VHH binders against LysM domain-containing GPI-anchored protein 3 (LYM3). Designs and how they scored, part 1

Every score and structure here is a prediction.

Target 1, 370 residues: LysM domain-containing GPI-anchored protein 3 (LYM3), of Arabidopsis thaliana (Mouse-ear cress) (q6npn4)
Amino acid sequence: KSTIEPCSSKDTCNSLLGYTLYTDLKVTEVASLFQVDPVSMLLSNSIDISYPDVENHVLPAKLFLKIPITCSCVDGIRKSLSTHYKTRTSDTLGSIADSVYGGLVSPEQIQVANSETDLSVLDVGTKLVIPLPCACFNGTDESLPALYLSYVVRGIDTMAGIAKRFSTSVTDLTNVNAMGAPDINPGDILAVPLLACSSNFPKYATDYGLIIPNGSYALTAGHCVQCSCVLGSRSMYCEPASISVSCSSMRCRNSNFMLGNITSQQSSSGCKLTTCSYNGFASGTILTTLSMSLQPRCPGPQQLAPLIAPPDNVPKELMYLPSPSPSPSPEFDDIAGGGSSIAAVPAASPGGATVSSSNSIPGNPANGPG
Below, numbering starts at 1 at the first letter of every chain, in headers, positions and changes, except where a header shows other numbers; antibody chains aren't numbered by Kabat.
F, E and O are the ipSAE of ESMFold2-Fast, ESMFold2 and OpenDDE, as the mean of both directions, binder to target and target to binder. V2 is 0.75 times the mean of E and O plus 0.25 times the DockQ between their complexes.
[cut] stands for letters that were removed.
The coordinates of atoms that the task and the answers printed are left out; those that the model quotes come from them. Centres of patches stay.

## First folded at step 5 (VHH; from g3 with S106D Y107W Y110H)

Design h2
Fold by OpenDDE, look of step 5:
Structure h2 (fold): chain B 370 residues (1-370), chain A 121 residues (1-121)
Amino acid sequence: as target 1 above (370 residues)
Amino acid sequence: QLQLVESGGGLVQPGGSLRLSCAASGFTFSSYAMAWVRQPHGKGLEYIATISYSGGSTYYSDSVKGRFTISRDNAKNTLYLQMNSLKPEDTAMYYCAKPRTYWSGDWLDHKGQGTQVTVSS
């Protein structure tokens, strides 16, 4: 059961913000609002970064995005205080909070975060600290790796709808948020657990603790390595990033295998699998590990979430539902298995042998006293 | 309409105790975590305590930890803050608050009118 999340350490953790665009914005503009890497933001949403000039692509209003953020511990509470906003013409604390940041912050919270500044008159060009919500819960949900999304409840939302949208349950949402009942109101912020892949990189790696939601991607090693959380699994797969220009060697030592290479050979003894895997980034060096395994059967192709083109519009269906990570609908091919009527061979009535035996053995009496 | 009404504030000597109460109405009180925040004069809001819907989990800021106790009575729709070993630094307007988040008490949705607590010799 999830409890209130206190923090006592100076440790940071990863989290996500659910953000709905209030207007058409360039990718770089959205990223700038949260001071995140545009490419990382796109990959968090499985958007194909190979598109030409993708950073200048205009994202449509009402698009829902998962924004990757880093959370800190401030006064015993998980918060993000690294985001700054430069005020524009006609901005108010209300418009900044409710529109620009989609209700992730309140005007009062902005005031508190900027207590040293007189905000009674908001001048154009004022730099504001924008506190953002964070949920980490040690990166786990029900003892499994999870990344948490802070979700602002809308008037049309239901707990069931949110649960469905993010492939969780009402029960899980209720528990994670320590709610007495699955009752939500517009403006509430829910922590939504997303199933994720956790890295097993060594502690000395700079990308130690990398966690990727299922069906999403992340860049690491200075944008040299792209990692994904394989659909329907807890396995992380990493390969050279498409945008990589100057990277350390990605070859597995003493082999011709490159990072991400997988070979399988089926034999009578099983499937020999050889994999060159990513093992973190340390001291400017990409760490790789060559692994060999024997499995009964060769695995099929890894099902990575498809990268989607940068969206130009928000489908009506998605206005109400976050883009489901395409769970591959198992096409249950209804193999109409022809019901061969296996004739019920009549179970022979085994004869009830009567065995009678009587024996009487007697009453011994024993005694009395003390 | 959601309402939070604080009471129990007052003047107390250093080392003294106060018990604040907050009467909640206009929402299902027992379903939500609740918080206490305070605002010293001329300073910003400070988060000081949060309690889960059931009262089973509590969190305190370092500034009040070990001295203050947050509790609730869901049958009475009332939130409490027992304040012991009060210090001059505890002088502030105290607000009962419904947070927007359930895991953290500093993301406030609504707060009451407040009750003044003054700690002075």
Scores: ipSAE 0.576, ipTM 0.827, lowest interface PAE 0.8, mean pLDDT 86
Fold by ESMFold2, look of step 8:
Structure h2 (fold): chain B 370 residues (1-370), chain A 121 residues (1-121)
Amino acid sequence: as target 1 above (370 residues)
Amino acid sequence: QLQLVESGGGLVQPGGSLRLSCAASGFTFSSYAMAWVRQPHGKGLEYIATISYSGGSTYYSDSVKGRFTISRDNAKNTLYLQMNSLKPEDTAMYYCAKPRTYWSGDWLDHKGQGTQVTVSS
């Protein structure tokens, strides 16, 4: 009954790694561990990039970050692109795997990925390939957009606690991870489905397939455009980025509207909305779409998740079960949702299951049941 | 404590068949997805097949799809790989693996000692 579509060599998706800092690290140092853009990494965690010298900010040990990566298809299966690490004084395969990469890889996996290198003696300056996990589900049963976070289970975790933290259910977690029971062990890696906004960009756009977790942000179009997944509605909203950079025109053609402009006119016939929306980046050009619609009532202001200042400290409570009454503050809170929004209220979720129907195992892996 | 023991490898002619077995212990086998991976001499690991905890969902790499069949018997804590229409390119050490992620063939939490499969004309 289920339709299974294996991935192709050109299929990719956005994915996230759940990374916990093992020590204080600069933003650029964390980004270099994963070969990702530092400012894009910060925005994926709702961290305000408009602060001076933000890339040199020192992030605290134990901070949890969602690292945006590209999940690729190699020979019909999903793999992250290889990451490279240059060894430092006192590194061991154990410390690299368990501390530097936060348990996203095992020492055995590093050994296997570097089978052509003699690892019996680990010299300083040795370049290692670090294989990292990822998941995409681009195919059938597109009931709700989702982005998948690779999460390393901690010793204090329960399936219920993880589900609450990331605004999902134990049922969805077990289905996505093809588990028979909610048994987890420290060091297991779970694929956690995050609610997300997907883009409708044309396939020729370089940022085709952009997907953003609910309550989070992404930077695209060469740092020119900042997009967010609006709380509650999970609509994608894009505007000129908050950093200073030279960009192509962001004006909607045949209008005075700039990208991100929304105007409304209340009348006896309802609310007439005019919007200038982002439609992808192609051939050095920021694509825009001007649209006009009629709705019964004018919508209020866009409800974007708050950006937070670059953090200096992490409360220990972020590593434990959520507190009964989370405080509204610019610091990280115990409310599930990826840990990027300080005042985020859990999105309104259906009371029932949100997984698509499939063979005998509920879930939506990229290659499906066979 | 976790133990995976592969068996059933050997020398076979092109076009032949083999059935690999993997005996698992030290964890609740029926709660976890399992995988077969292979490593050609001097090359990296390649995930070739993954099976969900119940056996109801399977994934195969393009290189083996239609020729190999992964299955499991949760009552016997045993994982299987039926390999048909074998080619010289299938020559590798084959490992039974408990993946750290259910979606990728690349990551192992644990693998066995392996069983050698050699396909030569």
Scores: ipSAE 0.011, ipTM 0.429, lowest interface PAE 9.3, mean pLDDT 76

## First folded at step 9 (VHH; from b04 with S106D Y107W)

Design m4
Fold by ESMFold2, look of step 11:
Structure m4 (fold): chain B 370 residues (1-370), chain A 121 residues (1-121)
Amino acid sequence: as target 1 above (370 residues)
Amino acid sequence: QVQLQESGGGLVQPGGSLRLSCAASGFTFSSYAMYWVRQAPEKGLEWVSTISYSGGSTYYKDSVKGRFTVSRDNAKNTLYLQMNSLKPEDAAQYYCAKPRTYWSGDWLDVRGQGTQVTVSS
């Protein structure tokens, strides 16, 4: 069956899976379960990658992570088929679906996706395609960009609690999911709209359609470009990545401006703002755009999304706290939420909570003149 | 706990009619679009019909359009499928299903034992 809610476009989009670790796993092991870049996964969760040996850091069981995936249109349905799993001793389709992949897939869906393989006997080392649910923002209104998270409902969840956790409303959740009432069942999967920064790259760019949730980061252009999305932004801010080794030119044409450079000039009529912006990655080339505009006021220092240290434990309070009545703010969430508590200046965690214009790490690219 | 109980199947001659029912409990029935699917021997589940949570929109597999009518009674938590002009190709075990992903019919919960529809002369 593939016909009830067909895709309106053949394009792919960036999407997120809400994943809860079934056991302690290294960053690389989680990334391997989803065939995603470990560094990009950490940045999608606002986790500071500057820590030593961060890819071997052990993440605790029951930690919630947002896993960045590409969402395709397959037989008229939005889903991802890029995830593969190699079976281990004692695996069953049930344990793979419910534990390893956190309930994002069912055993029946695994069977259907692997129909050419005899799964009545699960040999160790069998490679399985794991189909995963996702959704794309398909609207013509770019004024409020959204990125969809596939969220597996927990037994302690309420619709109001989920809405508060992800800074959305019960109305938006019910509308996005075409629900008759805001009643949820554990194990069901909601599409949760997250505010995001969108891009306007040309369709031929390999990172066409790049979208970044508010409060997080992405690496693109072969890890040469790091983009961030602060709360309240609709456009991403991109600069040369601090971990890049060899990259094509990041200068804007006919200028001395490097990608990420911003200059401002105050005048009586306002602020002349010149920026060198990222415009996508195509055929090994980092595309840039030099733009000039007149703003009413010169902006303050460039803000960056707050980062948090790689987690060693799951916040105890979040695991057992009953969902509160709806409130406009703040979002009550752990790492995956990226909420205002992480962004709070004086109350933020000592590690990585400070927004810095210079960074203290040797070899980091300088922020632009602005 | 989600429970779905199908009934109303049976043996019918070609061209005959049957009305299937699905009694739902353990969830808020009126919150969900509901699905009819069927399974013939040696085949996977095949989508037959969908009805929106309010009953305001109905959808059908092309081969059953004009012959089958899906409906629901949200006060009774019951889903129906009226099947007219039955053909031998309609013979299958019929199940009602609740979607697991609210926005897509690809992630369906088939929880009942189903009801058998047999079409023979």
Scores: ipSAE 0.235, ipTM 0.645, lowest interface PAE 3.8, mean pLDDT 78
Fold by OpenDDE, look of step 11:
Structure m4 (fold): chain B 370 residues (1-370), chain A 121 residues (1-121)
Amino acid sequence: as target 1 above (370 residues)
Amino acid sequence: QVQLQESGGGLVQPGGSLRLSCAASGFTFSSYAMYWVRQAPEKGLEWVSTISYSGGSTYYKDSVKGRFTVSRDNAKNTLYLQMNSLKPEDAAQYYCAKPRTYWSGDWLDVRGQGTQVTVSS
């Protein structure tokens, strides 16, 4: 059972923001709004980063994105205060909050976060701290790895619709958010648990604690390694990133296997599986582990989420959260079923057996010595 | 429309006690965690306490732990804050707040007019 998440720790955690673009923006412009890596942002949304000049791709208005952020603890509350916004012509706290940041922050929150600045007149070029919501819940939901997305409720949203959209349940949403009922209002922010893969990297690795939502991707090891959370699984798979960067060796020690290589050989005794796996990033070095296993059957191909081309338009399917068409209430035909008088067989009074058992377990005695 | 009305503030001596109340209307009170926050002169809003929708879980700022107790009566749509052993540093305008976020700390959604707590010898 999930609880309210006050914090007292200085520890950071990973979270996601659900963000809807208010206008057409370049990938870099969106990333800049949240001060995140544009490539990381794209991968969080399973967008193919191999596209030429993808950072300058214009994302369409009304596109929904998952923005990866880091959360801190401020005054006992999980928040992100690392984001700054430089004001533009005609900006108001309201327009910044409601449009630019899609309701992830309120004007009042902006004002409070910038209490040292006179915001009575918003001058162009003013740098504002933008407090953003965070939910972490120790990276778990019902004891399973989860990454939480802060979702701004829209007027057309229902709990059932949101649950379906993010492959969770109304019950889970209600519990995670510590709600007494699944009642939501436009403008509210829900924490939505996303199924995720948690890394098992060593604690000394700089990417210790890497967590990836199911069906998404992440870059690690200085953009040298791309990891994915396999669809429908909690298994993380890592391979060399498609981006050309200077990387340490990705070869498994004492083998010809490279990171991400999997070989399977079916034999009469089973399937011999050899895998060169990613084991974290430490001291500028990519760590790899070679594993060999014998399985009864050779596994099929890993079902990685397909990478999608950078979108030029908002997919219709994402706009139309089908309002559950009220399934026509099946007209229960009043079959006037006849009153058969099923005779109340008298439930027999089972007898209260008094079992008395006395057992006297004996006081063992003895020994005295010197 | 969501409405919150705080009451019970006043002047007390150090070591004294007050009980604040917050009357809620315009929403399903029992469905939401509720917050107490305070604002001292020339200071920002400060989180004080949180109570879950059922009242089963309570959370406090470290400085008020052991002295303050948050409670709620869902049948009466009322939130309470019992403040004992009051200190001068507790002097502030106190607000009850309905959160915008359901899970934590984003309590700057709706608050009442507040009630003034003054601690003076």
Scores: ipSAE 0.563, ipTM 0.817, lowest interface PAE 0.9, mean pLDDT 85

## First folded at step 11 (VHH; from m4 with S57D K61A)

Design n5
Fold by ESMFold2, look of step 12:
Structure n5 (fold): chain B 370 residues (1-370), chain A 121 residues (1-121)
Amino acid sequence: as target 1 above (370 residues)
Amino acid sequence: QVQLQESGGGLVQPGGSLRLSCAASGFTFSSYAMYWVRQAPEKGLEWVSTISYSGGDTYYADSVKGRFTVSRDNAKNTLYLQMNSLKPEDAAQYYCAKPRTYWSGDWLDVRGQGTQVTVSS
C-alpha cells in the first residue's frame, strides 16, 4: 500500500523518491529514468560532483538514492506524472514496476495511467507514463518539515528503524501516513518527513520555495549557485557552484562581500556577523542581500560530511550511500586537520578603522539566522 | 572537494618569526573570506585571524594583534600568516579555514591537517 495525500489545488511542491538501483547504471541513466538533472540528483545524495565527467560514472546495483521530483495534484491526490519510460526488449509491466522503478509503482498503477494504450501485449519502444507517489502535506503539523521522501519498505525494516535512519519519530511517521497502528509490510510505500533547510526568497524568484533535505545540496540559478543544508540545520548555506558556467554577478551591492562571505567581529557587546546571502534567481540575475546580526558569541566551525564520490566498482550486497541525517558526532579519533574536537572558535575583534576597501569579486553565500 | 594544506611551521626560539602558508584547492578561493585558527595541546580551538575575500579587511585576536599579519594571494590560491615576536603561548597546531553556514552550529570549514608551531628554549 501507498500513502495517499488528498489535494484540491494546482500547487506543486518539491519531494523525493527513495530509489534502489536494480542493476549497475550510469548517473545519466538513473537520471533519465526519472527525467531529472543528473548533477542535481547527485547533490541531493551528497555525492561529490567535483570529479571530471561525473555524469558517466557507474552507480552500483542496490544503491539507495533520493531522487528529487515535483509533486503535483492529479485527480484529487498527490502524485507525480512527470516520469516516462520507453519499453525495452523483454520488459513486462511487472519488471518495469518491481525492478526498473524499485517498487515505487505497481503494474496496475502503470496500466491505469496508460489506459489509452493496449498493454496486453507490450511492444518494444512503447512510451509509458509512470505514476509515482509523493506528498506535500502543506505543513499543517507545525513540527513536520515540508519535504517528504517516498520510501519503499524493505523486509528488514521496522518503523523505529526507519524513523531513526531518517532522523524523524515513529509518532510523526505514523501521523503523516495516517496509520492507526504501525503495521508495515515489505513493499509498502511510506511518506517519510525529512528535516530540511528552507529559503526566504521573494515569490517572484524562479527558485521560490527552494528546500533542501538535511545532509544534501542543491543547484540553482542556472547551475551558478550551490546551496547546502548541514545536518541539524534549518537554514541553507549558498555559495558559488563548483561547476564552471557563465554567471551574473554574485557581489552584494555597495560592499566588498561576495555571495557566501561571512565575517564576524567579537566585541564586549557580542558578535556582529555580516553575511552576503543568496536571495533567489530572477530575470537572469543572482539576487544577493547583505545582512548583519548581533549574537552573544561568534559561531564556531561547522563539521559537515564531505560529498561522496560515486561508486565505480562492483557493489557489495546491500550497499547504501550514507545519509548525513543521523545526529552528528563532532568527534573522530583522528584530530589532524581540524578533526572532531573542533568546536566554537573565538570570533574576530572589531579593529576599528584598520579595514579598507576590497578589489576582488566572487563571494560566499550565507543565509541569516533561522 | 575542498582541500586546505598548511605549511611553514616548525621550531623557533621565543621572539622569533615564522610564516605560515595555506594552499587551497577544490573551491573558488577568491570568493571566500579565510580564517586562521589554532589548537594548543589539550586545549580548545582558538580563532587567530580573518581576512576578507579581497584581502582589504583583516581582523585579529587580541592575543596576537600587532604581532601577526594575515595576507592572501588570490592568483596563487594561497593564504599566509606572518608571525613575529613569537611567545611560548603561541605554540599550537595552526589551521586555515573557510566559512560554512553559521546557524547550524559551527560555521567554519576546518579540513586541513594543520602545521605545528613550537616555541621553545
Scores: ipSAE 0.000, ipTM 0.171, lowest interface PAE 18.9, mean pLDDT 73
Fold by OpenDDE, look of step 12:
Structure n5 (fold): chain B 370 residues (1-370), chain A 121 residues (1-121)
Amino acid sequence: as target 1 above (370 residues)
Amino acid sequence: QVQLQESGGGLVQPGGSLRLSCAASGFTFSSYAMYWVRQAPEKGLEWVSTISYSGGDTYYADSVKGRFTVSRDNAKNTLYLQMNSLKPEDAAQYYCAKPRTYWSGDWLDVRGQGTQVTVSS
């Protein structure tokens, strides 16, 4: 109604929050702030969940994280109201909004969301609804799969810098946000489209609509399956999760292939490719599909984003993590084959033949009548 | 610093008309969609209207649709709200708002001091 992205359905959508830690926090503490799965949060940031005691790892202040959230439609507006915050000693609405939630919410918005509660005095332990911004745009950008990140603009930010950081363009940012010009102010919340892989899972699958940003990971099927968006591709790749959980069979039916197994055999006739792929989760069962194809050439290894250790410090690279630009395809060194100068024999001038002729034929007018 | 200054409010009879203005400064006005919101006594903030950065698209609450018209002059950094056929229920403090989120009208915490509209016989 009042938004560029009106919603009318009770359908939920996936989105991301850009969040900068205001202090050193455990992984579980950060996850708790947003009421998200800590493992999912880590994977959204390509952090290795196989790391020992990763949930208790202390993340450093000023670390930027992509927080996966689910958005709803409330009064025609996409937003998240699922997040609750328990007040602590010395909390104010201002400190909660500006520091704890890094400007993703305003004190006024908190007040409005909690209108039934007298917030004039914040008692310790008060449970507050924290409204969070959501951009979904039907999970697409220019008809391609995309996941949107809500980014709080800082004083040092430029549109060009943000575009570069998130591997998009100033034009795209401007258009997605329906801006007249690429001018931003500190405190603004910008929707940033991230290239993503969309699943083709059946509609009856519980993880129907799974979408993963490029360079990120997600868990599905009760933490049994780990999926990634292949770098430079819009293809999703899934494999057994690295964490030890009780899982249903991940074997492709009538084969010895397990989920994620890919075999390629090059022959004179082409490359025989066999893949056991993930096809969603339904009724407590992991669905798999065996595919066989003949391709002219065997594909190279799948380029997955590297999983990183949980950071102890703010790596300059994570502060500025451009989505890994696809490594330039190795320039095939054009072996300059030594073109032997075959001497162009002077092709002879052959002659002028004249031929003339004539003829006329006139033909006819015909009338027809009625 | 972002500044918004509303004006044009006043006392009007039912069925009357008012034109509100909002002078904007401290940001690139022409880059932003702008909002009108209102707050009646003992009521929460109510969205009234939205206009795109270019003025090409306009949106209205159902309560004001057909009666109110939002417009803007980007050269003058000014937002307008023409209010016709005013009703007693339209009485409120009216605010122009700059959104924090460009795609949503929910983050309208950047507002002016407002202008009072009173509708009374």
Scores: ipSAE 0.745, ipTM 0.891, lowest interface PAE 0.7, mean pLDDT 87

